# Ledger of designs, part 20: VHH binders against MCM-like protein MJ0961

Target 1, 362 residues: MCM-like protein MJ0961, of Methanocaldococcus jannaschii (q58371r317to678)
Amino acid sequence: RNEELIETLNELGRKKNIIDILSNYLISQIKGYELVKKAIFLQQIKGAFKFLPDGTPLRRDSHILLITDPGIGKSTMLRRIARLFPQNAYASVTTATGGGLTAIVTREATEIGDGWVVKPGVFVRANEGTACIDELTVDKNVMKYILEAMESQTIHVNKGGINVKLPARCAVLAACNPKRGRFDRNLTVIEQIDIPAPLLSRFDLIFPLMDKPNRKSDEEIAEHILNTHIETATKDYKILGAIDIDGITVDEKLLKYYIIYARSCAYIEENQDLYLGEFDETKLIMPYLTDKAKKMIKKYYLEMRKLGEGDNPIPITARQLEAIIRIAEMHAKARLSDKVEDVDAEVAISIIDDCLKQVAYD
Key: E = the ipSAE of ESMFold2; O = the ipSAE of OpenDDE; V2 = 0.75 times the mean of E and O plus 0.25 times the DockQ between their complexes.

## First folded at step 10 (VHH; framework vhh_lunsekimig_d3)

Design H1 (from G6 with S106T Y108T; at its last look DockQ between E and O 0.53; V2 from the best seeds 0.00; counts 0 for: pae O 16.7 > 2)
Fold by ESMFold2, look of step 10:
Structure H1 (fold): chain B 362 residues (1-362), chain A 121 residues (1-121)
Amino acid sequence: as target 1 above (362 residues)
Amino acid sequence: EVQLVESGGGVVQPGGSLRLSCAASGFTFSSYALYWYRQAAGIERELIASIDTGGSTNYVDSVKGRFTISRDNSENTMYLQMNSLRAEDTGLYYCATEYYDFLTGTETDYWGQGTLVTVSS
């Protein structure tokens, strides 16, 4: 092991604002949108490993949908995340098929005869990682395959002599434009989302990103349009520059090490033996939810439920409560903590509350 | 209605070349893997080449290095370039595609009518 690297990572984790710094560094090309960047960074950290008594894993991923005006750089964000780890993957619905997202099954010739070959689609290739799905609303028929993959977290193949289930346990980072191509401020955000309710309900976080009302250069508009339609064709991404955090030089390589260190909970001493031996994720020690954090989350949930008991719609569901807990876990892990504290709950609530107010009340 | 129409077959001398075309209609061409099969007299139809939606190709050993499968998604056409033809290459050549719906598990095979290739002096 490299004790020098581990000490550096632990020192970074003790910095008070490390998550704000690293989330902005991860998506440095996009100005503003700090909560969105934080949510995307936390998505890469992943929630706690949890299991029901029978060993069934609980969902640890949160799914994010970006609905943006043109020129914000949504495809740049998605490609940046897709390139971050080898288990992350990118697809644009414009160029993908249902099979390309799930599994391609083809016969291949041999000198003896033919055989069936299954080639993993994006959701299978992104197993245990993040599937970055661009231009989500371009093809309504493809949305059915995306919904099935997100619901079941498996892809079933039953063709010829092949009867297998392929795991597709991944986070989804998806992006699209509003129905009319650009947000109309005379309409609510909900009215401008061209996604069927079953699929929309699978996203824990829905961020509308509106452009400032001013002129854009012809070059910027053309580049955005071209990048949106052709980004699947290339893998040539620029390496991030370096930043300095209290004497520690952080580059893209160190950022990736930090994310893995946090994701794996390897910073928790009791887990280190598991990574030296035969790995069993059911034995990992995860940050625990403190009473203060639990009370804070419960208070927010009950407050938002009571808001819906009048003539207002119910803006929060049990699914959102689960999302708040997952995001709080992500935040605790991202600061290398063995506890999910009130500060983690506060951030998780602020992210969810911002999403709900922009989508449900705008 | 799905249709596959082969063309380009004919008579050629050993060592010659021939290019087969498969014109497709009635489905989203770019979404399907495509295949060439051949059937010699008295023999079951055999798969000789395939090309998937990503452009990856596969060949049976007897044609590897001599045949090239390709697709032009803008023209909804698949091709088979056959070089260094031998007498054993004689037969009916079929283009095919297979549909598999991962949501329902349903599959359907589509075939062309075939184009005859004869390699003789």
Scores: ipSAE 0.005, ipTM 0.491, lowest interface PAE 9.9, mean pLDDT 81
Fold by OpenDDE, look of step 10:
Structure H1 (fold): chain B 362 residues (1-362), chain A 121 residues (1-121)
Amino acid sequence: as target 1 above (362 residues)
Amino acid sequence: EVQLVESGGGVVQPGGSLRLSCAASGFTFSSYALYWYRQAAGIERELIASIDTGGSTNYVDSVKGRFTISRDNSENTMYLQMNSLRAEDTGLYYCATEYYDFLTGTETDYWGQGTLVTVSS
């Protein structure tokens, strides 16, 4: 059964536009926003395991920020992703305390005296998964921990007699509204967000999603919503309807398998045994960055740096370079490749470039 | 300013019941663990019950099965239901919370003024 599954997954990975198809399927509740869906899908696959010479792991998670007008369905997207895997988690900043996002240390009465208990917040709970953070507003009191979690993927707890480092190796999918509730076309995106620059800089991708009335798009959205409601009224819509891809029936279960299969690079022969057995991430072989891809990424980075020497609201830094690399890796994994090629770099660059243009020019 | 105000204390016979309340203000009530302490005459203050932000409760052995700590986040109030009271339960009961500043890493304890519980025949 496992062999059959693997064969099916491999076959699926060979299909043309498989990433587009699966990303759309992943978030089928919402019509449109193909690029955002693609980014989120790639985020779920995660980048390559890489270690510094000292053994420190490099962040393989891509962080995504959605800045959305009301009604676009950002919460639906976040909730969908939060429910995708047990390691994924959902929280709203408006309802969550700073500690709820990171970790809370409380003193409790015990039979033997006073004891300390550490309760994991969303970032810790989402270890090896995705933290979906809705209504992102920055609390100054917890900002440093959020920043730390997003950068180092750990949370340090130092309270009372407890000094512990908690793993928080999660991707962040965050959403927020513009300051005034809706986008003002007369203002830049940056001017309309209440997110400090340090936090903003830690997101690989920032998507401003503006509600623009468009008759055709609106009609499609309306039709989709109506159909969804009709289906939910008649069927226990707990399960995404299955789709057919060239004779392969893909349901939610198979989608999840594909994501995990890609994430673990189980399509690489050496990793198959690990995938089927005990998963040891330190033994996994990951796709390697080809010279062609490296050259392409380097070229783009240098060009962007040159352009950014001006009054760019978002500075181009080495972080952007790392983001491109991560996304390229994710894309390679998503197409079940053992190498990061120029096609992967191209897609990564395209996504980043689109984001930057939207943020800088809108 | 963080404020905790206890109420519900009084004189009760052995085997009787009392319900203590702690009204809280000046902080996000739902975000913090809460504690009941008591101090008998000539004895140091002791922690007797706690409830965390998730609603998990802990008790010292001497009150287990008899006392119940609860919280209502909508009312910013913590309760202590005391059943089967004993003479040994006599004392001043204090509500407390531990405020933790994540930015500075500092902890501050806040206490109420206490409410007196007297168990006497």
Scores: ipSAE 0.000, ipTM 0.195, lowest interface PAE 16.7, mean pLDDT 84
ESMFold2 (binder alone), look of step 10: mean pLDDT 80; pTM 0.779

Design H2 (from G6 with Y99T Y100W; at its last look DockQ between E and O 0.02; V2 from the best seeds 0.00; counts 0 for: pae E 12.2 > 2, placed apart)
Fold by OpenDDE, look of step 10:
Structure H2 (fold): chain B 362 residues (1-362), chain A 121 residues (1-121)
Amino acid sequence: as target 1 above (362 residues)
Amino acid sequence: EVQLVESGGGVVQPGGSLRLSCAASGFTFSSYALYWYRQAAGIERELIASIDTGGSTNYVDSVKGRFTISRDNSENTMYLQMNSLRAEDTGLYYCATETWDFLTGSEYDYWGQGTLVTVSS
């Protein structure tokens, strides 16, 4: 069973445009937004396991922010991803529930008296998965924890005599609306974001999704929605409509397997035993960054830094460089490669560049 | 250790109601989808209801409109409200959860011991 599966997965990985196909399939409920879907798909694959000399893992998760007009289907995307894996979680954040994102310390009656209890928030619940955060608003009181979770992938709780460090190694897929509910074409995207700069800077990718009426596109979307509703009424709840890729039937299960297979780099021979047996992340071989890819990324970074010396609303920092590296790694993994090549770097750069342009030059 | 414990089964007359409970422990309850299965005598176990992490529910046709699956994440408990019970609903009812190793892709199924539901006149 496992051998056949692996063979199938490897075969899929050899298909042209497999990432595009699977990305679209992953979020088939929504028509369009191919780049966003690709980014989300790559996010699920995650970057390479890398460790500092002291054994501390480097963040391999990419954080994505969707800034959307109403009606775009952001909630649908988030919910879809939240349901993809058990380690994925969904939360809608209101101004009043910042603690729900991280951790809440409450006093509860216990058998031995009143005691403090730590309730894990969405970041903790989504450990090793993806935290899907809808209607992202930032409470100043919890902002530090969110920042910590997104950066160090841990949450420190020190309240009521409780001092604990909780793992929160998750990717963040967040969505929010513009300040006024809809985008104003006369304003820059940055001007319309009600997210503090420190938090904003921790997102690798920011996608402004504007609702632009277009007859053709609207018709396609309408048709897609109608068809989806028809299909949903008749299909088993466990099975999203399967797609055929050159004779291979890909259903939700196979999609999940592919993502995990890519994530774990099980396509690398040395990792096969780990994939099939006990997993040890410290023993996993990850794709290596080729010199060609490194040069390409470095060149882009330097160019961007130079351009940012001016009145750029988004400063280009080393964080952007790390983001590019992560995305390139994700892309390499997604195509089941044991190396990060120029093609991966190109895609990563393209995605980042597109995001930056959209955010800075609306 | 993952533990699922069903309760609430019993004997009921046709048209009656029962509420089953599944108490869960040993895993992050809110992070996993939950399932109700049943097994009638001489018949293979069948999935009858599911509830995902987002609270979305699904039912087989034979129980639609009669059964309601719900979950209380604060209590780590899943429920099955069964109304308008029929003789054909007789069987062992199992709660289950499916876990997925997020790194290796391994699937793990956990089951309770089951609770017996008997619908008889």
Scores: ipSAE 0.000, ipTM 0.233, lowest interface PAE 11.3, mean pLDDT 84
Fold by ESMFold2, look of step 10:
Structure H2 (fold): chain B 362 residues (1-362), chain A 121 residues (1-121)
Amino acid sequence: as target 1 above (362 residues)
Amino acid sequence: EVQLVESGGGVVQPGGSLRLSCAASGFTFSSYALYWYRQAAGIERELIASIDTGGSTNYVDSVKGRFTISRDNSENTMYLQMNSLRAEDTGLYYCATETWDFLTGSEYDYWGQGTLVTVSS
């Protein structure tokens, strides 16, 4: 029954700052940006399964856009997230086509003739996982395929006598540079986003990550790079990239198990069996929103609506309210709780507030 | 206007080599799979080689190991290197592409004019 592993995972979940620790461990390539790291970690946990009365599932993924200066480490981080799970996938818009993002359909020659081969694109490969999309603004024509895939969550192929629909229900973690390749301190953040409004509106969280021109000297950067290469070459492979949390050694494997357990903890807790395969999502018991958390989220939403009245319109909409709720659910799941408490709401609010203030007010 | 222009055909002895080129214009070359077809006298065109957008290749068994398809996205050009040519390889060689919008279902097939390859003693 794998009781020892479950006990270890539950012990980790009881640590007060476990989410801060694990988010920094997951995204160790970037120094600072703690709220961004937390948001990306929570995206991997996924929101609660919720259904309308007719059985239609509600959205449980949040989409994240990173707008970064070069050299922040965004591409390395995206590849790290893509490697976490087989259901995660990576594509750079620089090398992608509309077919490469959705579905590749080619003819293949065989001894007996040609036939159509349908190969899933990135959004289909990332079904039930995360699609990591790098260099989002490099090809404007490709952006329309990304928008259509995110909106439809299915890809229809009708060619050569075949008619198939491929599921593409995934979270999106996308990254790009500002319009001019680097943030300009003389412009607001919103002025430097080169993404059409329809596509931009599909992202729940938009984070600018900036690198000022003199943050590090050439000597400091060179020393950091050299030390990283020396340390990597001299460390024992088996302990590379592990951390210790109160006597528990956490490596990539244990981190993966923690995320899987957090996604399914209500089902696994009830059955006391760690099941890593397919789940019946309708049997999961998700954290419920406590009255205290609900009142806190409602208060924030109403306060932000008031800020948008009059001559200073900053529209916070029902979409942002839904995003706050999903993030709070992710946070509760990430600490293995059956309740969305005020602490979960506080984190969700701080993440959304940071996004809105940096993009809307800068 | 989409345009595909083959070149490099000619007369060659059995066992010889020939390199075909397909110059493309009027569309985003790197976004689509590319194909070589062959048509011998009295026979319907047959697909002999393909290369997808990621550079993965496929060949019919009769040319496998002898022909190599490649693409140069910076020059909008596809190539077919043909080695160890046989009399059976004689025919018109066409480059082709199919543009496809999976979201609307629109398909567009484009063909070159063909370049003649003759393998004779």
Scores: ipSAE 0.000, ipTM 0.414, lowest interface PAE 12.2, mean pLDDT 78
ESMFold2 (binder alone), look of step 10: mean pLDDT 80; pTM 0.779

Design H3 (from G6 with T53Y Y99T; at its last look DockQ between E and O 0.56; V2 from the best seeds 0.00; counts 0 for: pae E 15.8 > 2, grease 24.5 > 24.2)
Fold by OpenDDE, look of step 10:
Structure H3 (fold): chain B 362 residues (1-362), chain A 121 residues (1-121)
Amino acid sequence: as target 1 above (362 residues)
Amino acid sequence: EVQLVESGGGVVQPGGSLRLSCAASGFTFSSYALYWYRQAAGIERELIASIDYGGSTNYVDSVKGRFTISRDNSENTMYLQMNSLRAEDTGLYYCATETYDFLTGSEYDYWGQGTLVTVSS
């Protein structure tokens, strides 16, 4: 049974445009936004496990920020992803306390006296998954912890005599509205965001999603919504309708298997036993960065740095370089490759470049 | 300024019920855990119930099954429903909260003035 599944997954991975197809299928509730969907799909696959010589893991998670006009369906996207895996979590900042996002230490009554308990927030609960944060606003009181969680993927709690380090190895998928509720075309994206620069800098990808009236697009969206409503009235929509890819029926279950299969690099022969047995991330073989991909990424980074020497609202730093590498790794994994090749680098560069252009020029 | 004001105390017979209220102001009520303490005569103050920001509750064994702590974030009020009261439940009941500044790492404890509960035949 497992062998058949693996064969099916491998076959899928060989299909042309499989990433585009599966990413669209992942968030089929919303019409359009192919690039965002692709980014989110890649985010779920995560980058390569890499360790520094001292044993410290490098962040393999890509953080994504969606800046959206109302009505675009950002909450739908976030909720969809939050329900995809048990390790994924959803929270709205408007309803969640700062501690709810990170961790809270509370006092509890015990027979032996007052005790302190640490309750994990969304970042901790989403360990090895994705934290979906809706209506992202910055609370200065929790900013430090959010920054720490996003960067080091840990949360330190020091309160009430409790000193504990909690793992928070999660990807962040966050969404927020422009300051004025809608995008102003006369302002830059950055000017319309109420997110501090340090937090913004920790996102690999920032997508401004503006609601632009377009007859064709609007018609497609309308049709999609209507069809969805019709289907939901007749069918328990809990199940994403299955799609056919060259004779392979892909349902939600198979999609999830594919993502996990790619994430774990189980397509690499040495990892198959680990995938089917006890998972040990330290033993996993990950795709390696080819020289060609390296050169391509390096070239792009240097060009970006040169261009950024001017009044660029977003400084280009080594963080962007790392982001490109992560996305390239994710893409390689998504196509079930044991190598990060030029095609992966190209896609990563394209995504980042598109984001930067949108944020910097719009 | 953080303020906690308890109410609802009084004299009740054994087996009776009381509902205590704690009105809170001066802080983001929904963001913090709340606590009920009690102090009997000649005894140190003891924590009897807690409710965290998410609504999770905890009780000391002596009140489990009899007392219920709850909160209304819309009203900035915490409650303690006390059923099946016993003589040993007699005491001054205090509402408390602990605020935490994540930037400075500072903790601040706040207490109400207390409300007296007397269980006597």
Scores: ipSAE 0.031, ipTM 0.290, lowest interface PAE 4.7, mean pLDDT 84
Fold by ESMFold2, look of step 10:
Structure H3 (fold): chain B 362 residues (1-362), chain A 121 residues (1-121)
Amino acid sequence: as target 1 above (362 residues)
Amino acid sequence: EVQLVESGGGVVQPGGSLRLSCAASGFTFSSYALYWYRQAAGIERELIASIDYGGSTNYVDSVKGRFTISRDNSENTMYLQMNSLRAEDTGLYYCATETYDFLTGSEYDYWGQGTLVTVSS
């Protein structure tokens, strides 16, 4: 254990606004949209480890769909997230035949002749990480492979005498354009989504991102243009520049350490001995949901259920309740807390409520 | 209709070089693995090189270091650069691919007609 590194990470976690700072640092390619950036950052932190009595892991990931105008910087951001960790992966649906998303079986020469080799597609490569899927709505036939992967969290390969089942337990960060390529302000957001309802229902968070400059942000517009010019002149993507947070220099390496430190709950003292011995994820201590946070989440869920008694395009179900809890867990972990408090619940509710208002209730 | 057409075969001296091409049509070239096979007279057809969707390559030991497989997705063409040719490299060279239909689960193998490479003085 590096004592200086751990002290630095703990100092960062004590900063009141650390999540806002780090989410904007990680996702600098998109101007504005602080709740969206926070959600994407929290997705990298992941929810609490939860297990059935037999040790079967429960899902700890939240799935995010971005519906964006051109020019927002979504593809650059998706590639940035995909490169953040080895277990993250990127694919564009326009080039996939199904095999690139799931698995490719190819022939290779062996010492005794040719043989079949299974090469994992993006969902398998992103097992235990994030699958970044660009241009989700371009090929509707490919959507069914995405649905199967998200539903089953496994990929079945049956080719060349090979019959195997590959794990694909990943978070999905997907992006698409509106049906006509750009948002039309005369139409509702849901009218402009060209994704089948079964697949759409698998996403916990759906965000519309519109390319609509405003007058009051002339400095922000100028800064964005200048930063884009710098990035274009060097390469398709650049390494994140260092920033200073109250005397602490944060670069891409320290950011990655912080995310892993939060994700693993290694900041909880009781867990540190587990990481030194025989590691068993089922014994990790996770932030617990306080009574105040629980009441806040329950109140919001019941309130939204009451409003949804009519004919709503996105029904409020137990899935939304589970998503709020997962996001609150992510937020508690991201600030290195051993408790999921009302502040965590407030952020989770704000993220979900913003999604629902923009998509379902215009 | 899927078609694979080899070209670039011919007669060369030992130690010489040839570049084979495989022009592909009738399928989405960039989405599938491509293969070179070789068949010498009286011998069963053997796989000698492969290149997958992502550009990863594999070679049989007898050609490793001498042959290089590559693909140009913009031209729908696969290549085999053959250097330091030996008499044992003489034979018909075939390009091949496999396609699959995820809706039905069917897989299909496709072969070219072959291009003859003769290594002799």
Scores: ipSAE 0.000, ipTM 0.229, lowest interface PAE 15.8, mean pLDDT 78
ESMFold2 (binder alone), look of step 10: mean pLDDT 81; pTM 0.788

